# VHH binders against RNA ligase 1 (RLIG1), part 19

Target 1, 325 residues: RNA ligase 1 (RLIG1), of Homo sapiens (Human) (q8n999)
Amino acid sequence: MKRLGSVQRKMPCVFVTEVKEEPSSKREHQPFKVLATETVSHKALDADIYSAIPTEKVDGTCCYVTTYKDQPYLWARLDRKPNKQAEKRFKNFLHSKENPKEFFWNVEEDFKPAPECWIPAKETEQINGNPVPDENGHIPGWVPVEKNNKQYCWHSSVVNYEFEIALVLKHHPDDSGLLEISAVPLSDLLEQTLELIGTNINGNPYGLGSKKHPLHLLIPHGAFQIRNLPSLKHNDLVSWFEDCKEGKIEGIVWHCSDGCLIKVHRHHLGLCWPIPDTYMNSRPVIINMNLNKCDSAFDIKCLFNHFLKIDNQKFVRLKDIIFDV
Short names: E, the ipSAE of ESMFold2; O, the ipSAE of OpenDDE; V2, 0.75 times the mean of E and O plus 0.25 times the DockQ between their complexes.

## First folded at step 7 (VHH; framework vhh_8cml_1)

Design q01 (from p01 with S54N G55S T58I; at its last look DockQ between E and O 0.01; V2 from the best seeds 0.00; counts 0 for: pae E 23.8 > 2, off the site)
Fold by ESMFold2, look of step 7:
Structure q01 (fold): chain B 325 residues (1-325), chain A 123 residues (1-123)
Amino acid sequence: as target 1 above (325 residues)
Amino acid sequence: EVQLVESGGGLVQPGGSLRLSCAASGFTFDDYTMGWFRQAPGQEREFVALISWNSGSIDYSDSAKGRFTISRDNAKNTVYLQMNSLKPEDTGVYFCAAKLYSDWRTPSKYDYWGQGTQVTVSS
């Protein structure tokens, strides 16, 4: 069984997009808005989009599992930014009306040194052995989530390196209508990307947990395939997002047979996000920690301990989960 | 449908210069890495230069470095190869090629090809 593609770099849109100015009522500067046209992009056609597997685009922060100091580790996304001088040069070039795509980056001069232990995203295009900055001038990459790093405390809450496990949300293996939260060996997640969601991520669009008892989960990318997606016509997709229960999601990621990923967001179609009742947060879920014969001496405040106290419980909706505290 | 049309080839003396152009149509030019390849008589196609879809990244073969300059004009959907200090070993048919989002030196990885333009460095 082959795994679905990983999210290592910016994914192109299924449609050709246009930049439009949006008037500002509070400032002289006008914001820009990116909207999809009705034309399927060449990127999507070249990837054979019509045979691709559509999946839910989950609204969180991207994570990656790969080795660190000879064991599986969770890694957080950290993109390298150009320095102030290079960013100004890039912005000035983008505002020029001549040769807008011919900007030259000198990575050694234009970017600050990478943080300690940073690695570049896989599949990053390289020229002369140097990573190529993306369309925004950033170089995508990863840093390891260390146990005591406050900057990544919510990432850290979903892993336990002593027991080498992660908290994962996916379909129940015996019932695709039921979600399952379980402790999954980190070794089973090697070389996969996942989305971290929860109380303290992106304004909590899924309504999980509370300030007193935060709830965070990892979702493997591609875990939730979309059934009965309409045709790739712009109007059909807009209607599906608004009127279909399964369409109450941030967007769609298509996993193409060659490993390419293609996306669309609600915002590109002029639609609102977040929305109060999402497809994911309204689905039934069971807690199945599967920690048999494990002398699990978890810290009393950790998320794994809280889930152990409600092991084998079923909730009508994912957002209904309450810890016994 | 996709078309890549090369022009600007010709006969030139050693030490001379030529500027090749490749006009593209039928795809979103800005999203494609554009490459130049050449084929000498009886030889396989070989990499000469590429300019990535984000225009911030350029790569040259060892033989092209310091003598050739690749550039692109997205408003005209055209890629150029300025060839200076030409040598007899530069003789061959020069092909324009396009690849969606990826930078490859390998000819077999490219999606679209032109018919080529002859460059002859002699006499």
Scores: ipSAE 0.000, ipTM 0.095, lowest interface PAE 23.8, mean pLDDT 83
Fold by OpenDDE, look of step 7:
Structure q01 (fold): chain B 325 residues (1-325), chain A 123 residues (1-123)
Amino acid sequence: as target 1 above (325 residues)
Amino acid sequence: EVQLVESGGGLVQPGGSLRLSCAASGFTFDDYTMGWFRQAPGQEREFVALISWNSGSIDYSDSAKGRFTISRDNAKNTVYLQMNSLKPEDTGVYFCAAKLYSDWRTPSKYDYWGQGTQVTVSS
């Protein structure tokens, strides 16, 4: 499969968006909704959205694979946020209807120091080599996921640095209708972004694992291409999201030829998420670890070991994968 | 050797019924979605019905809905197509096809094909 663009920054909506003073269905306590208009954004048009490759937007947490300490590492998303004082200042500024880009940030005073080993996201605007906040007042970035890091225990569960492998969910290479869970060399994932999904991620919209037996997986961004996308009209998209099996997804990400990523969410169109019976859960899954060399080297309690025990097994759905302790 | 052998075709009057069978061998039958396709003279092969590898999904063409019933017996490695209320438009060669794990209406996606059995509906 052709390597598609990486998710480094927040993706813009394919439509021009408007803020409505209605309670958000996406975020609790948010007094406003962001809804899409019928107008395709200039950014989308400039990026040749009509020739772009549409893919499933996967609902998880964004990860990045790049080199750390001379080896491939998994990185977790960690955006730097302004302190309370700066946040208040910024909010007040926004209320004055000023352009967010015109807000003056003192990064040293307005932000806490970056954590150790924090790196800015690619394409982050920089002034004199220092990353500056985006339109939301955040500095997007990454932190390496270390093996014993409790804060990122779910991230760490899907990687093994000793063998330099990661647990990945994607389509079977020879059958697009079949999902495959496999151990993939981290080196193959270098400079890619992935979505971490699972039991303890974003409410587990895909029904993976259980509280007692948590299950997490990485999905490369762009891994699930949409075959039959309707036109970029609200009615057509809404119908597609509601009535088409393939439309039982969180949203769409277009991978444009220039590397730009454009998105549309169910929320943008006034539709709900999560939903029962996601498209991801409607497809069979096969386990293919292909770890012939790894024998019994994994910790008994690790995900890798559990998957090895069910290697070459097929399941009707992802949610049917249950590990017996 | 993989084999799909269709049977049960023949000549029938409009309104009549036929039951087609397809016996499979040479592959793990339980892992395959089984489909029926048909081809009329001078026309492209078209989807009629499928039953998924796990029997969790059944799909019919619009023309087949309400009249045809697809079923499978894994113990016999056989897929069936019960055709009721047959019409002259149902005339054609009926093919059995197999696809590993996935469900498709598209003929080109199927891995294995039978030789077909002739169904003729005529007064």
Scores: ipSAE 0.000, ipTM 0.264, lowest interface PAE 11.7, mean pLDDT 90
ESMFold2 (binder alone), look of step 7: mean pLDDT 86; pTM 0.870

Design q02 (from p01 with S57D D103N; at its last look DockQ between E and O 0.76; V2 from the best seeds 0.00; counts 0 for: pae E 14.5 > 2, off the site)
Fold by ESMFold2, look of step 7:
Structure q02 (fold): chain B 325 residues (1-325), chain A 123 residues (1-123)
Amino acid sequence: as target 1 above (325 residues)
Amino acid sequence: EVQLVESGGGLVQPGGSLRLSCAASGFTFDDYTMGWFRQAPGQEREFVALISWSGGDTDYSDSAKGRFTISRDNAKNTVYLQMNSLKPEDTGVYFCAAKLYSNWRTPSKYDYWGQGTQVTVSS
């Protein structure tokens, strides 16, 4: 199989969407909801959505593997956002209902300086040495995950730069009904995006690890292809998400032949997430670290050492993994 | 109905040997990690040895390492513990236990337990 798409930019929804305000009170604030209509979006039609490869949208935080100082490195998503003055100016422009692409940004005045070592997302246009903000006024990009940066300590836990490996979850190569956690060379992941999941990510929807013993994993984008997706009718998708085992996921990402990525989230269809019985936790998982030569070199408390202690073990569900501490 | 039946216990002099057996039924033996635990009077149940569901990995407590050998025969649904160079501190009730896939030293993690077989080491 060919490499699936890389998540560098915000993905449009498969359906035309509408923003709905929810009632609020002084003691609580209800979020705005973005809900899908029954109409397939023009972007989805232009990308030939009906021939696209559907995959599980994994609920985590986006990562990227590319070089940093001539070594493969994990990078964390960090989008630059406009300051409050620029945000107000942009919102007032949008209130006039004009095309966001025609809004003039002065990136040097409208945005804080980028963090040190930040790079723009791949294929981001630059004008006069400045990255062009997207239609939402954001500049997507990446920062390298340094071992000593406390802001990205959970990202750091899934990589080891001395051995150039990452802790990855995907299908077992010989059995698609079996998940496998392994150490994967970072060089094999170059120029790919991945989803970081685990104890300290997005409220831990997959129930991994504990506060005392956090557990985090990387999942390559597109790793979990959907086999039994119904037609692109709104009610068929709602039924599939609610009633089918494979539909117990946060959402769907379609990988289109032109490289475009199109999504839908349960929340777009008025459905709840997280849910107690996720598809990811419906399959057994085996630990296969393949680190014979390097096992004595790991810090006693790192994730790689913990997984080595349970190497060759199989668990009924991903959330059942507990370390032998 | 799941059953784990231990046998092979008895009275032995210090320095002697015993071979414990545990016959399993009522579950798919090949999918279970098998462990041996022991309990002396007035003590908590402690880990002795385990052998993974695949048979590829074994693990031993510090006191058992080098003296005891765990093995399994999946054709007979039986796990064994060969105990050599026995000492008085090895005295206790030995329990067989089963856990689906996972290799645990912690007794509370095991799914099924036998009734135990008494091992007594004294002159």
Scores: ipSAE 0.000, ipTM 0.298, lowest interface PAE 14.5, mean pLDDT 85
Fold by OpenDDE, look of step 7:
Structure q02 (fold): chain B 325 residues (1-325), chain A 123 residues (1-123)
Amino acid sequence: as target 1 above (325 residues)
Amino acid sequence: EVQLVESGGGLVQPGGSLRLSCAASGFTFDDYTMGWFRQAPGQEREFVALISWSGGDTDYSDSAKGRFTISRDNAKNTVYLQMNSLKPEDTGVYFCAAKLYSNWRTPSKYDYWGQGTQVTVSS
């Protein structure tokens, strides 16, 4: 199977978007919302969107696997943002209806220094070898997730660097209707981006775990291909999102032949997210750790240990996975 | 109609053995974890043993461990409980239960139940 594109930068909407001065349903205290017009964007057309592979947009936080300190590592998304003064300057510039790309950035003055071990996202625009802000004024990048990092404790919970494995949710290789949770070698995930989901990620739209027993998983981007997608028309897409089982998802990501990624979110079409009956929770899931059961190999409180205890079990839904204390 | 029918119970002396059977019908047996529970008079129903839907995993209560063996025959849609070295404290009504796919020790998680079979261990 051809490896699908990685999510390194923010994906553009498949439709031309417009800003409406209405409170956002997506973000609290945001006085505007971004809605899609019925016009397909030139970028999408140029990327041959009609031949692209549609996949489920998973609602989580973006992660990246690449080498750090001579071993595969999980990286968390960390975008550099402009300081308050620069942000104000940029906002004022945008209000003047000027092209955001024409805004002059002084990265040294407008941004805080990059954290230690920070790397820019791939394909980030660079001038003279220095990453420049995107159209939103952000410099996308990654930081390595180290063991026992409190800031990234949920990220760290899904990786074990001693055994070089990660907890991954994907389709069963022999049954597309069955989900599989497995321990995957980090080496197999090199140069891939993944979505971290779980109890403490984005309000837990998929109902994983509990506050007492948090559960998180990595999903490779593009892991869930959509089989029956309607035409790129608002009415058809809205109906699909509302009426089809497969449409009970946050949005769609198209993987184009040139590597470009294009998206549409429920919010772009005026639909609500999260929803109680997600497509992800409508399918059975099997645990396949494929590890030699060495209980002593993992901390008793470790997520890996919990999954080992329920290895080879099948559940009706993801949310049915409950770990015993 | 879903049915679980237990058999094989009876009166036995301490140290004796019994083999319980549970015949299932009305559902896809191969997709269900099968469990045995027991209930003594005035006591709550307690977990005894389970065998996973695949048959690959078994679990036992501490009391049952080393003495009881759970097995299944998918061709016969039957689950068994071989009980050896029976003790008076093993006395109770033994219930067969079925849970779709997943393994649980908690009775409330099971989808289907039999009527039970009486096991009495007495000298």
Scores: ipSAE 0.000, ipTM 0.266, lowest interface PAE 13.9, mean pLDDT 90
ESMFold2 (binder alone), look of step 7: mean pLDDT 87; pTM 0.880

Design q03 (from p01 with G56D S57Y; at its last look DockQ between E and O 0.01; V2 from the best seeds 0.00; counts 0 for: pae E 16.3 > 2, off the site)
Fold by ESMFold2, look of step 7:
Parts: structure tokens; sequence; C-alpha cells
Structure q03 (fold): chain B 325 residues (1-325), chain A 123 residues (1-123)
């Protein structure tokens, strides 16, 4: 029985990629883009990609649920990046093939200080209590989403720590074509990664809510498994993304049996994203909060109260949700 | 407003073949999974076959596997059921059904139904 992986690290592409000049670029402009070749990468082959579970790559920002202050908490992704001097030293090492020596990171000197509450992503190698940077020179990690931190106000909108719940979008358990929005205990999400989507995330690719009435949701990674994926041939995937309704997604994440996550994005295949009608935003949805309906338990302006006011309502498309405010 | 109109039923000898058609109107056909169900007198409707809204996935009951083939033509808003090697136990009224996006074997999950076409396999 396979289990779905957790998004703790940056995911490699399923195909070998190459840097290409943009065909319409002028000389002084010189933009570049990264495109997938037709070759399946060695990382994908080593992870046994052909037996992996394909899922929708959701366009949002990565979150994690683990304990903080002795209770389940939502955590936001915060990757530590090297300072400019260390980044230059690392890039010079990567472009030099004449030197057999291993590259040495000094995390205290090479990286800006992490926030006090920051933790590294799970299973990160450590030296003297400091995490070792990954193959891209980054140290992936998390910070807790505090209620009053305005930097994470949209993350905060989808959780309530007093009741220990989160707003989650999944398939309805009895109807795979119907989406369901519900309040889920944070304890049920422990050690899972999720994608935050909505009005104020990544330019709102799913068209949810409005500036006056923002709508945000959490989606557990792997919640939307792809049923009708074609073969892993470049042309078959391009046709699937363009012509199939299930293919109206940002990309694919494969969950491999060894826990590795492998991806492909529309942009890697030379395809456009965002698109106006996605698979997710076009699907019917029901609101089923599964809470005691006590409106006085929530602030009247919070997202949980807005969803309680439309509890048990169905919408023809996820993007059609409007609040009764 | 929504209509599903089955055709192609009739009387056939055991071992024979029939091709059922279901013409759809009044909704966006490309968004609907199409199913075929059958019902003998005094029995509940039972699943025969389905084809997903994208056309990329098909599913068959155990009795239909290897003998029946479902297909769809989105340009004609039509779903087909090719039935080969028919047996007397295949006798019944065959119904076309539509469900928005979802692929269910359960009749109660389907949104729209046709009036049915009679298939009779005489010994």
Amino acid sequence: as target 1 above (325 residues)
Amino acid sequence: EVQLVESGGGLVQPGGSLRLSCAASGFTFDDYTMGWFRQAPGQEREFVALISWSGDYTDYSDSAKGRFTISRDNAKNTVYLQMNSLKPEDTGVYFCAAKLYSDWRTPSKYDYWGQGTQVTVSS
C-alpha cells in the first residue's frame, strides 16, 4: 500500500531540463526559460516513477502542520538562502569541473540568521546542530503561523487555534466529482504538508473570492489524484494538458514509493499558466463544515463564520462561491 | 430541457449483437460522464458500463467485460454501447445516464436519465 509523500524539499522535474533563450527576445533583453526535454530524468527513474501516484500540482504556497506550543499549528514555508558572497562561491564551485574537492558550507557565515522559531524541513542532515543546505544551496524550513502576524494573515485566516481546526478542500467522500469544503481538526493534519490557495495567493489563479470578501483554503498535498494520466511521453503529456479537462491544472506531482516527489509544470512543457477555467475551479462544491452551528463561537468577520453562514449549500463551480454577508 | 434519447434496442438471438445509441441534448455533453444501466422487470437498475466525461476512462460490470464496448462521440453528443455475444440474461430495459464529471457505478448518483430502450435476447 503506497502512502502520499510530504513536500519537505524542492521537487525535481520528471524530465531532464535545458535552458533555452526565449524565441522573441531581443539582444538587450536576453530572458531565458527552462524547458523539459523528452528524456525522463535519472532521479525519476531511480524513484520508480512508472509505479508512482500522480496528483494535481496545486498553485499556491506550501504549508505544514506540526506541533508548536504543545498544540497542532500551521507552519508557513520559509527557505533560508545564502548571502551574496556565499551564493557566488557556490555558483563558482558548480561551474568549476577542475576541482575534485567537496564544497563546504559554513551555515553561520554563509546564511542570514533564521527567525528564532524557524525549524528545518524534516530529515535534513545536520552538522553541529545546523542544517546542511540542499543541492541548490537552500535550507528549506518552516515558521509557525502566529495569529497576529500580518505577514501571514492569509495563512491565519484558514485556521482557528482555539478550536484547533482548519479550512480544507477535498473530494467529497461519496462523490469523486464533488468537492467539499469543511473544517478539519488540525490534529488530523499533523505531519502533513498542504497548499494554501485563494484570493491573495499567487495572483489568485483559481479565481476565488474577491478583494472585499477574500476566500482561502488549504488542500492536503496529493488530495487530487489524477485518474486518466497518459504515458510519460512528452507529446502525450502536452496533449493531455491542452485537450483533457482533468489536464487543466498547473502541473503534476508524482508520489513515489520511496517517499520522493517528482514534478512537471505546464511552463516546463512550453504551455501557459494560469488559465481561466481550471479543473479545480470548475468543479461543483458543497459546504459541509461539520461543526456545532453556533455562530456566536466565531468572530463575525472571520472566514469560518462566513462559511458557516453558507453551510450545506452547493455551488455549480468552486469559483462561484459567494458569501452571504 | 435536458434529454437523453436511447435507440438501437430490439429482439436478437442468443450470441447476436446490438449497438445502442444515446443522443444527449440540453447540457454540455463534454462535462458529463455517461453510463449505461439495465433493468429486468421487478429488479433494480444495475450498472453495465460507463465512460468518463473526458473519454479517457471506461469501466464495465463483470457481466459486460469482454462482450460490451462503450464509446462516445462528443462532436455528435452521443454515447454508444456495442453489445456482442448477447445472452438471455442480458434481457431488460437499457438506460442511458449522465453524471457531471464523476464516474459512479451507483444509479442514485446520476443526474439525468433516458426513458430506456428494450433489449430482448430470445432463446
Scores: ipSAE 0.000, ipTM 0.141, lowest interface PAE 16.3, mean pLDDT 83
Fold by OpenDDE, look of step 7:
Structure q03 (fold): chain B 325 residues (1-325), chain A 123 residues (1-123)
Amino acid sequence: as target 1 above (325 residues)
Amino acid sequence: EVQLVESGGGLVQPGGSLRLSCAASGFTFDDYTMGWFRQAPGQEREFVALISWSGDYTDYSDSAKGRFTISRDNAKNTVYLQMNSLKPEDTGVYFCAAKLYSDWRTPSKYDYWGQGTQVTVSS
């Protein structure tokens, strides 16, 4: 499979977005709403969107796998932001001028020092080897997920650094209609971005696990290619999202030939998310841990051990996976 | 052009209610967890509430729980904070914040911030 682009930065919408100054009839101080137009953005056109590979946008939290301490590590998203003074300055500038790229940043003064283990996103602009803020005044980046970090406990639950493996959901290699949960070597995921989903991520739109038995999984970005996408027209897309089984997804991410990623959400088209009976939950799932060498090495309470107990089992839906003690 | 503009603050008596709004622009609103923070004079900014991008998950500080309700309207790029049973201790500047890629479990890692709106609870 052709390696698809990584999600290092915020993806632009495939359509030009506009702010409509429509005063809220219901609430004071809501003077506008943001809506997608039917016009394809110049960024999308420049990236040859019509030749791009459409994939399912997965609703989770973005992760990155790259080397840390001489081994593959899972990383969580952490963008550096300007301090209050710099932010105010930038905002004032934006009111006076339209091009944010003309704003002068003093990164040392305008930003707090980066955490010790922070790394910039790959697509971050660099000047003299130093990352500079994007058009929003942020410096996108990553922090490593440590095993005992409570802040990233759900991230940690899907990786084992001792065995250098991660829990991944993707299509079965031999059957596109079958999903597979497997323990994948972290080395195989190097330089990829993934979406973490599960019980305690974004309200669990995919119905994974339970409060008592949380279940989380990593999904490589681009893992779920869309086979039959309609034209880039609002009506066609809306119909597709509403009526097509494959359209029961959060949105679409186009992987362009130049590596650019473009997206559209249900929200952009006025559609709701989350929804019941997602496309992800409409397909059977097989468990394939393939961990013969370490079957007894996991903590009884860890997610890996739970999956080992149901290894080689097939489920009708993801939400049918229940860990019973 | 990223903007978060808070409104709805003001002076209220103890036991009263306020509804704060935060209008967002310049970024894809539905990619972000939205949060409310507050800062009293001489104190550090503290977490109040957050809501996931779809609105299907909310979390509150212990102080806010049971009294405050966070909600959002993605069509309007707006997040709200309904504050009931206000106490003098709730006095402070309330800030709207946005977190990229729905990492709502990490309240301290918000990317965008508003300028804040003053809330004063006094008899």
Scores: ipSAE 0.000, ipTM 0.181, lowest interface PAE 15.2, mean pLDDT 89
ESMFold2 (binder alone), look of step 7: mean pLDDT 86; pTM 0.861

Design q04 (from p01 with D59Y K109R; at its last look DockQ between E and O 0.01; V2 from the best seeds 0.00; counts 0 for: pae E 14.7 > 2, off the site)
Fold by ESMFold2, look of step 7:
Structure q04 (fold): chain B 325 residues (1-325), chain A 123 residues (1-123)
Amino acid sequence: as target 1 above (325 residues)
Amino acid sequence: EVQLVESGGGLVQPGGSLRLSCAASGFTFDDYTMGWFRQAPGQEREFVALISWSGGSTYYSDSAKGRFTISRDNAKNTVYLQMNSLKPEDTGVYFCAAKLYSDWRTPSRYDYWGQGTQVTVSS
């Protein structure tokens, strides 16, 4: 499903949210808790949330596929954030609820310079040649995943630019109850966003691979549609997340007809994440690499070679994949 | 009760052939990868061949490649090992093994084992 789930900008919550923080000079750097109220947000209502397509929100790191150096490339999310003084100024503005004045950013002064190869996310507003920060004060964007960049070594592990392929997890085309891991041409992924998951991503919530043999995968955003979502009542969603096997996911992303993406997380509902038995990691999976011309072209330690050695194998659960032979 | 029953072993001269059979019962045969392993006296079990649960993939040890052929008949719940050009070093007890879905060459990964059938290659 190309273009479904393009995550170029931050997604608003389906519910009106409250930030739970007790301001104090000693504790002003404590983590904020963002909790959903029982009220559906006006952004969700304006986007006609009741007609939207619900999908699994996958817990990983966001990626994008677009052209770099005249070929398809994987790009990693890198959002520019305000410096400490600009962030404090922005937070003080948010607390001054009686002041009608709009907050003004000076992007050159309030933000550090972007890395040279950085590009802004698509559809980002610009004023006087500068990107406009979003409602959270961030400027979303991307950097290319270069083959030898140690900062993105796990991103690099799921692509091969010589053969222009990526390692992708999605539903098997003939059986929606079966997951499929395959090598997919990068050209087929152009202009799509994906989630990188695996051993070394976000504490490995899906239990994939091992320290000796790390396992990472790309999942196109929107790839896993939710079949039996309850009504958009707060209590119905809490019950679904806790008691339904299909609800053993981090959250939900709704794909609205106008192109808007709306989300909710377990944490917004006061629920715990990660959890040990997720919906995704308990599902059966088949390996289907289709790489005949590449049989001798891969380094013996790379993921593509490891998957080729178990090509055509089926595992009862995604988390059961191991390379030990 | 899961059972794997091997048959077809025996004494054969070098260069000869044997066909081993393993009849399976007590589980859904079509969901299991089937393997053959062998054990010479004083040695650990070693991988010989496997055929995936899907029937689409076969794998052989280096010593078996080109001489042995594994196959399965899902209608009869049976896996076979055709052994040609037998050598004295092929002597040992041959075991049938089953693993749900996964195609492993490592004995410790297999869930069920037969009792074994003796193959002796001697002039």
Scores: ipSAE 0.000, ipTM 0.208, lowest interface PAE 14.7, mean pLDDT 84
Fold by OpenDDE, look of step 7:
Structure q04 (fold): chain B 325 residues (1-325), chain A 123 residues (1-123)
Amino acid sequence: as target 1 above (325 residues)
Amino acid sequence: EVQLVESGGGLVQPGGSLRLSCAASGFTFDDYTMGWFRQAPGQEREFVALISWSGGSTYYSDSAKGRFTISRDNAKNTVYLQMNSLKPEDTGVYFCAAKLYSDWRTPSRYDYWGQGTQVTVSS
């Protein structure tokens, strides 16, 4: 499969967006919502959106695989945010309808020091080698997920650095209608971004695992290509999201030929998320660990070990995978 | 090859009933919304009923409401139209149609069509 673009920065909407002073359905306590107009954005047009590859936007937390300490590592998303004083200044500035890019940031004073081993996201704007805040006043970046890190325990659960493998959900290579959970070498994931999903991620919209037996998985961005996408019209997209089996997803990410990523969410079109009958849960899934050399090497409580116990089993749905057996 | 094959049409007296069937093949049936249309001689094809891919949602034309029932069996790749209390104005060729999403009021938006089955309501 052709390597698709990585998610390093915030993706723009395929449509020109407007802010409405109505309570957000996406975020509690947000007094405004962002809605899409019917006008395709110039960014999307410039990126040749009509020739782009549409994929499912997966609702999770973004991860990155790159080298750390001379080995492939999983990295968690960690954006630097301005301190309270700077945030207030920035908000006031935005209220004056000034261009956010014209706001003067003093990164040293306006931001807390970067955490140890923090790296900026790719394509982050830099001045004199220093990353600068984006239009939202954030500096996007990554931190390595170390073994036994409590803060990133769910991230840690899907990687094993001793064997240099990660738990990945994707399509079966020989059957596009079948999902596959497999242990993938981290080296194969180098320089890719992935979405972490599971029991304790974003309210678990896909119904993975249970409180007693948490289950998390990595999904490479772009892993789920959309086969039948409607035209870029609101009515068609709304109809697709509401009534198409394949449309039972959070949103769409277009992978453009120039590497640009463009998105649209259900929320942009005034639709709700999460939903009870996701497309992800409508497909069978097979376990294929392919760990011939790793027999009995995992901790009994490790997620890898649980999957090994059900290796080669097929389930009707992802949510049917239960380890309490 | 994609095929939609309608059956169950025929001649019936006013007040009578018919059950139409449409057998689908050559595509993933349970991905598609299924609909019934009809066309009377000299008239445009008109919407009759629609059922979503899961069967969870149904829609009817005003003329069909209360008299017709659309259903589907995904295991059999078949959609049905139970027609009760038939009237002479229900006479026409009934077409089965398939689409991936519900712009159900626009026939041109349907991806696949059957050849149709004749329904004649006459005394």
Scores: ipSAE 0.217, ipTM 0.653, lowest interface PAE 1.6, mean pLDDT 90
ESMFold2 (binder alone), look of step 7: mean pLDDT 83; pTM 0.836

